# Designs tried in a protein design chat: VH-VL binders against Probable transcription termination protein NusA (nusA). Part 6

Target 1, 139 residues: Probable transcription termination protein NusA (nusA), of Halococcus morrhuae (Micrococcus morrhuae) (p15738)
Amino acid sequence: MRVTLSDTALRHIALFEDVTGASAVDCLVDDDRVCFLVATGEMSDAIGPDGTTVEQVEERLDKRVSLVENADTAELFVANALAPAVVHNVTISENASTVAYAEVDRADTGVAIGRDGETIETARRLAERQFDIDDIELA

## First folded at step 12 (VH-VL)

Design n1 (from k6 with heavy chain A58T)
Fold by ESMFold2, fold request of step 17:
Parts: C-alpha cells; structure tokens; sequence
Structure n1 (fold): chain C 139 residues (1-139), chain A 118 residues (1-118), chain B 107 residues (1-107)
C-alpha cells in the first residue's frame, strides 16, 4: 500500500466495496465519520441513484460518509477533494513547505470549508497522504 | 473449490508448544486473511487472532498476547499458528478460517484437536 | 472489547415453526455482525454476513436483521437438519468476539 491503512480502514473499505461495487484507494476513519478516496471514474457507482448507495454505506457503518474522487495530479486531486465547490484553478507553491492555493468560486467558499471545516480538513489530510502537500489555502 | 486443510491431532505436555498448519487452496492466498478460532470441549468459539498475509500484519486477542504467533507463507499458501506455554486450559479444537477483511469467516479448516495432559 | 450476548440459551422447536435468535452487542457495531451454524463435531458454517446478507448455498429460510446493537437471526420454517448451535460474531474491531451460542434442538 502507498499509504498505511489501519485494520478498521481495511474493514470499512471492504464493506464499501461490497455495497457499492466501487474501489476505494484510501480511507480516513474518525469517531463519527469516514471518508473514502474513490478510484477515478467510479464515483457514480459509489453514490448510486439519488445517493441511495452511499446512504446504505452510512447506515451499515453507522457513521457519516464523504467521498473524494482520486486523481493523478495534485491540482486535480485538490479540486476533487473540495467538490462540489467550484474550483477555477489550483496552484502548487513549493517554498519552505508545499502549499496548494485553490481558487474557489466566492459563492462556494462555505461549501469548500464544509460543516465545522470538515471538507477542507479532509482535503488537507488526503492531499498530505497522497501528494505530500502540507496545506491547502482557499483564494 | 476453496479448501483449508489443517495438520493432524496433537497430544502435548504442559509447558510445551504446538504449531498447527493450515494449507489453503482454490483461491488467491494473499487476497484473504486467515483467522484462528478455538473451541474447548463443550464450549463456545474463541477468536485467537488473524494474519493479513499481503501486509504481514498480525493481530492477537489480548488473552493470547505473548503466547501465540501466527505466520503465513505465500509460496506454499500455508498459514501457521503456534501456541506456547500450554496448560490443560488450552485443550481444544483449533480452527483456521478465512475472511475478506471483516466480512465473516466463509471457509473453515476441518479443525485440529490439541490435548494437553500430563 | 465488545461483548455479545445471545438469547435464548436453548430452544426446542417443532419442525416447520419459526425460530428467532437475538444477539446484543455492548456497543454500536454498525452492520459488522455475522451468524454461524455449528453442528456436532463440525466446523462452524457462515449463514449470514453483515447482519442481513445471504450466503450462496445457504437455504433461504435463514435470514438476518438488525444494526447497531440489536440483531436477529430468523429461521422461517425449521427443518430437522437445522438442529445445532448458532453463534453471532462481530468484526467491528479486534479482538473479534463471538456470542455464547444458542442451542436449537428439534422437538
């Protein structure tokens, strides 16, 4: 594995794959929420008609679930992690640390941050794990 | 056809060790975990631990921590469980069983009877 | 570690009747609950995975339900071959644990 997955993460990925038919390449497990990094091109399978498939995953895990679509480049990855916020551009700055600057539509700043900052926090964790990005800043 | 075949029955003295083998066939060995479950005569089922062969990672029930070692050899598709410091309380049937990451143990070995007596 | 209890301990049942076995977990475990049947001198056999999912080759009279802490295995129309001991098992976290078992005899 490119990142280290806990036993719990591995079990949640297995249940996710069983319910959705989609593959997860990473899984962040918190007390009351789980985020799956879904294989590129498989978000439709993971979400299901009107979100019913991902709702089944939530019911079976007894945890809230968020989904992020994987991407091959850091820029697209960061944009995907902030979805459904509209991201016009992402610039990676490599000075003393690596920071992604996401140009988010001003109407979507709240969406990009998410409830209690959960979306931006998840994006930061995944970007660090997958691309060694130290931070994401909205602009 | 998925099959788990275990080594034969053993009679052991207190203080010794036992090593039970579990030969897997009919599936891709590294895709599934191998767990070990024992059952004392007339008693219920007790999970001892498992191995995730592709990661070489093991987990053990606290009761067996320090006494049990679970290993796997992908080249022979064989898992092993070794239990040391045997006492009469370890007299049981020992099963290996496979699982796909917490989805239930869908195939079981035939069981290996271990009798610990003086 | 997660404790599972089962009820009843023992059940003597007339053929063709409905059997209900309950399993209760000491904490919420989502749907990470599986059911096994064990006949004398045999290894356990998986009947239901993830609380309610059927297993290929298991008769349709076996069904499961529940989530969180309360789970039920139902045998709709008991047959003589169903005599044995039934165990629930959680895989929410390690150590995995089993319930104490429910013995079902044919009357």
Amino acid sequence: as target 1 above (139 residues)
Amino acid sequence: EVQLVQSGAEVKKPGSSVKVSCKASGYTFSRYNIGWVRQAPGQGLEWMGYIIPILGRTRYAQKFQGRVTITADESTTTAYMELSGLTSDDTAVYYCAREYYGSGFDYWGQGTTVTVSS
Amino acid sequence: EIVLTQSPDFQSVTPKEKVTITCRASQRIGSYLHWYQQKPDQPPKLLIKYADQSISGVPSRFSGSGSGTDFTLTINGLEAEDAGTYYCQQSYETPYTFGPGTKVDIK
Scores: ipSAE 0.872, ipTM 0.945, lowest interface PAE 0.5, mean pLDDT 94
Fold by OpenDDE, look of step 12:
Structure n1 (fold): chain C 139 residues (1-139), chain A 118 residues (1-118), chain B 107 residues (1-107)
Amino acid sequence: as target 1 above (139 residues)
Amino acid sequence: EVQLVQSGAEVKKPGSSVKVSCKASGYTFSRYNIGWVRQAPGQGLEWMGYIIPILGRTRYAQKFQGRVTITADESTTTAYMELSGLTSDDTAVYYCAREYYGSGFDYWGQGTTVTVSS
Amino acid sequence: EIVLTQSPDFQSVTPKEKVTITCRASQRIGSYLHWYQQKPDQPPKLLIKYADQSISGVPSRFSGSGSGTDFTLTINGLEAEDAGTYYCQQSYETPYTFGPGTKVDIK
């Protein structure tokens, strides 16, 4: 599925790239937060020393910022999207719908879900956009 | 060298239309947006709209909605701004300008003077 | 739409003096604020982008600061060639809007 970026998302990506020097291939914009899908291998650049770079992005956007590192496979993508939760395995089931089953470390279930479900929601939204995954379930 | 070269001055009658061209060169045309900004004599700058050439997507100021059309031809790297239903209030210098998705207009055309008079 | 205001409207400055121009937005716009210089019969010239980022080819005496709603353009040591009108512009959302401009003359 081709991702259609809003003008707002495009402007945020431009700012993000300008500040971090890292590339973003997708951007989810909400009222109080923004999530950037960072190009594979460029997460360290996006975060910066002790998070100072991403903090600059937050300041300039005046919104909370979360980062997800892109991946070539759906399995790794889902694992990256659920970070920093430890994901032991991801299985993609393709039936009437495509569902990713993520085996998350028991102690990290809350981390995978995130505050108010933001992490799992973001993961689901990105997975749908990038890999046509209809749902992500924690196992 | 990045350049935006606009078409020449126009003198128009009320009710007519004007189409201004903006030839871009010196950069990858599809990577940047083209915005249009006008300036009435002795007045400030007024944003009219922009086009994202690679997407063919446009945004217009509400004031000009239904009366302005911005287009881009990638094959000629030329952007166009057509304004219809001209009145004397549309007398202004019209600028095209390059921007990278909200990062400011970094290069401008030389401007096109449009005079509307009966 | 987001309304930008500027202060002052006009100022006459002696060369080498410090010039300060303020721009205020009607709502928070993060750092999506840019500054332009326009001289008579010329198109505007981008001076500062994203509130405080320098532009290649622009003299270092020009600097910007601010975020949210209040922004400042500073010229540290005005030169004669700096005479003109300065505009702020927001790109936080469409429609893009410009401030009304600040005219700077040289004494």
Scores: ipSAE 0.915, ipTM 0.960, lowest interface PAE 0.5, mean pLDDT 97
Fold by OpenDDE, fold request of step 17:
Structure n1 (fold): chain C 139 residues (1-139), chain A 118 residues (1-118), chain B 107 residues (1-107)
Amino acid sequence: as target 1 above (139 residues)
Amino acid sequence: EVQLVQSGAEVKKPGSSVKVSCKASGYTFSRYNIGWVRQAPGQGLEWMGYIIPILGRTRYAQKFQGRVTITADESTTTAYMELSGLTSDDTAVYYCAREYYGSGFDYWGQGTTVTVSS
Amino acid sequence: EIVLTQSPDFQSVTPKEKVTITCRASQRIGSYLHWYQQKPDQPPKLLIKYADQSISGVPSRFSGSGSGTDFTLTINGLEAEDAGTYYCQQSYETPYTFGPGTKVDIK
């Protein structure tokens, strides 16, 4: 799938890459928050020691920043998008619509959902863009 | 070495159009954007627009919408800015400049003087 | 559009003195603010990107600071060759906009 990035997303990615040295392959931009889809294997660089690098990105963007590590498979992608919630299993159901069912540790359901549903919503948006997943359901 | 070399000075009549070229070299052309900035005599800098060559996407300042066209030819690594309906207010030095997606214009052409007079 | 203002419009400075130029944005732009130097009959030259990031080849006496709406360019020890006009520019959103410029000459 080819994702078309907005000019704003491209500018945020450029700043992110300049600050972190890590690559971002996608970027969701909202009024008060930004999510970067970090290239596989580069999450440590994006976060930096004790989160100091991503914090610099937040400061420079003047927005809250969340990071999701990219993955080659839809299952791993969904699990990464729900981090730091512990995901035990992800099943992709392909019918009239494509739905990912994520088995999340009971204690981490709230984490997977996130503040005001931001985590699960971000995961759904990214999954749709990257893998044509129509919905993510927590199980 | 990164270089942007622009076409020569132009003298135009009101109502005519001008097309300025900007030959880029010393870097991967498709990796960076080309912006156009003009400067009237004794005045400040005015952003006109930019092109993202790899996407063929352009953005223009509203002031120039419908009158300016920015293009890029990857085969010749040359960007162009065409401005139509010229008036004396368009008399200025026109610059092309390279930028990496909002990271600032790090390399500039030498400028092209466009004079519009009757 | 985002409007940038600069202060002062003009200043005449003795060599080796500290020069401070301010740029204010009409809205918060994070660090999407860059500084340029333009000498007579020359194109602008990028001095600082993203408010405070140094540019290779630019003397260390040039520095930038600020975030949000208020930004500052500092020349710590003005040299004769630093005479020119300085512009801030935002890339937070299109249209890109420049400040009106600050002219710096040497006494």
Scores: ipSAE 0.930, ipTM 0.967, lowest interface PAE 0.4, mean pLDDT 97
Fold by OpenDDE, look of step 13:
Structure n1 (fold): chain C 139 residues (1-139), chain A 118 residues (1-118), chain B 107 residues (1-107)
Amino acid sequence: as target 1 above (139 residues)
Amino acid sequence: EVQLVQSGAEVKKPGSSVKVSCKASGYTFSRYNIGWVRQAPGQGLEWMGYIIPILGRTRYAQKFQGRVTITADESTTTAYMELSGLTSDDTAVYYCAREYYGSGFDYWGQGTTVTVSS
Amino acid sequence: EIVLTQSPDFQSVTPKEKVTITCRASQRIGSYLHWYQQKPDQPPKLLIKYADQSISGVPSRFSGSGSGTDFTLTINGLEAEDAGTYYCQQSYETPYTFGPGTKVDIK
């Protein structure tokens, strides 16, 4: 599915790319936070030494910033979106709806969910946009 | 070398329309936006709108909504700004300018003087 | 819309002096603030983007600082050729808006 980016998302991506030198292929914009879908292989550049680069992005956007690394497969994408939670396996079930089942370390369930469910929600939003995944369930 | 070259000065009657062109060269036209900014005599700068050529998407200042039309022709790498219902208040120098998605207007046309007089 | 104000409106400065121009936004805009120089009968020229980022070809005596709502353009050692009007502009959201401008004359 081709993603249509808002003007705000495009402006944030432009700033992100200017600051980090990394590319972003998608951007979720909320009132208090922004998530960038970072091009595959460019996460280290986006984060920078000790997170200093992404912190610059946060400062310049005046919003909290989260990063998700893109992937070619839905399984790896879901795993990346739930990082830093350890994901052992992802299974995609295609029935009436497409659901990704992610096997996460029990100790990392809270990490996968994130503060106020932000991580899992962001993962679901991105997965829907990028891979037409209707839902992500933790197993 | 990046260049934006605008059409020549215009003298218009009230109620008429004006269409200003902006020929872009020296860069990939579809990668940047073209904004339009005007400046009345002795006044400051006023943003009118912009176009994202690759998407054909436009945004206009509310003040000009319904009266301004910005277009872009990728085949000729030319942007256009048409303003209708002209009044004396529209007398100004009109600039086109290149912008990369909110990173500032880094290259400007030379400006087009539009004079509206009865 | 986001309203930008500038201070001062006008400065008459002796060459080699330091010039400071302030731009204030009506709301927080992060670093989406740019500075322009305009000379008579010329289009504006981009001096600084994203509050503090230099532009190629612009003399190093020009610098920008600030974030959120308060921004500053500094000219360290004004030269005669720097006479003109300086504008700030926000690109945080549409409509884009400009400050009213600061005119800088040389004594």
Scores: ipSAE 0.924, ipTM 0.965, lowest interface PAE 0.4, mean pLDDT 97
Fold by ESMFold2, look of step 16:
Structure n1 (fold): chain C 139 residues (1-139), chain A 118 residues (1-118), chain B 107 residues (1-107)
Amino acid sequence: as target 1 above (139 residues)
Amino acid sequence: EVQLVQSGAEVKKPGSSVKVSCKASGYTFSRYNIGWVRQAPGQGLEWMGYIIPILGRTRYAQKFQGRVTITADESTTTAYMELSGLTSDDTAVYYCAREYYGSGFDYWGQGTTVTVSS
Amino acid sequence: EIVLTQSPDFQSVTPKEKVTITCRASQRIGSYLHWYQQKPDQPPKLLIKYADQSISGVPSRFSGSGSGTDFTLTINGLEAEDAGTYYCQQSYETPYTFGPGTKVDIK
């Protein structure tokens, strides 16, 4: 089953790839922000020297941009989505719903949540789309 | 070499329909969208719609909604545009054009003249 | 629907001079603005994509600038073969729209 991309997401991904040379496998589009799920191993190309490449993407989209590195397993994916918070372990619980429990370093709980909850909210949306994970809980 | 070749000119009566073909070659057909743009004599360019062939997804300008149908056939690498309920206002050159998801139409067909007269 | 306007409608220019054409969008569209040249009885030709990016095979005298709502196409050193009509087009959202065109004649 493939993730469904809106026309806007497809166009933003095309512009992202044009500017950065990196590939995006998913794109979350909000009114004032965009998050790209970047292909594994391509984050440095997407960010560029001192963040200059991702800044160009922001300027061309006229929106704030965040980046998450893709991963092949749900556990690593959740850890990547909470970066730069240090995640010691992720456990996937599957019953009536599927929940990822992320053991975040005590000093990084605020980082994992992000300002206004943007980091954890983005992580939840991507994990749902890519792995059918219903929620992420910080343990 | 990327090439878009369109079907020949058509003369149509009011109330009828026209179907224009656009044969693509020289690239992976499903990786690009095909848009349709028309131009009435002495007038500017008017976007009608496009198809995303790999998704089978279409979008139409509201002006043409209900009268236009855009399709694509991967096996023949051909896109089609059918416009029904023709009036004299539909007399124009109809172009197909390729884009990569909003990056501009980089290759165009030669155009198909459709003349609607009684 | 995003409306694009262009200025001027019409320009007659001496060879080797600079031509500037402006395009204004009715709302912010980031850099989702492209420029085309059309000569009589020919399909349009893409000159500039994403406001300012060059296209392979297009002479370097063509350049674009702008973002948001205000965009400019510049021809620095007009040549005889540049006569034609120039269109801007937005791809920020569907329906895609074109500007009304700017006709450039050579004196």
Scores: ipSAE 0.870, ipTM 0.944, lowest interface PAE 0.5, mean pLDDT 94

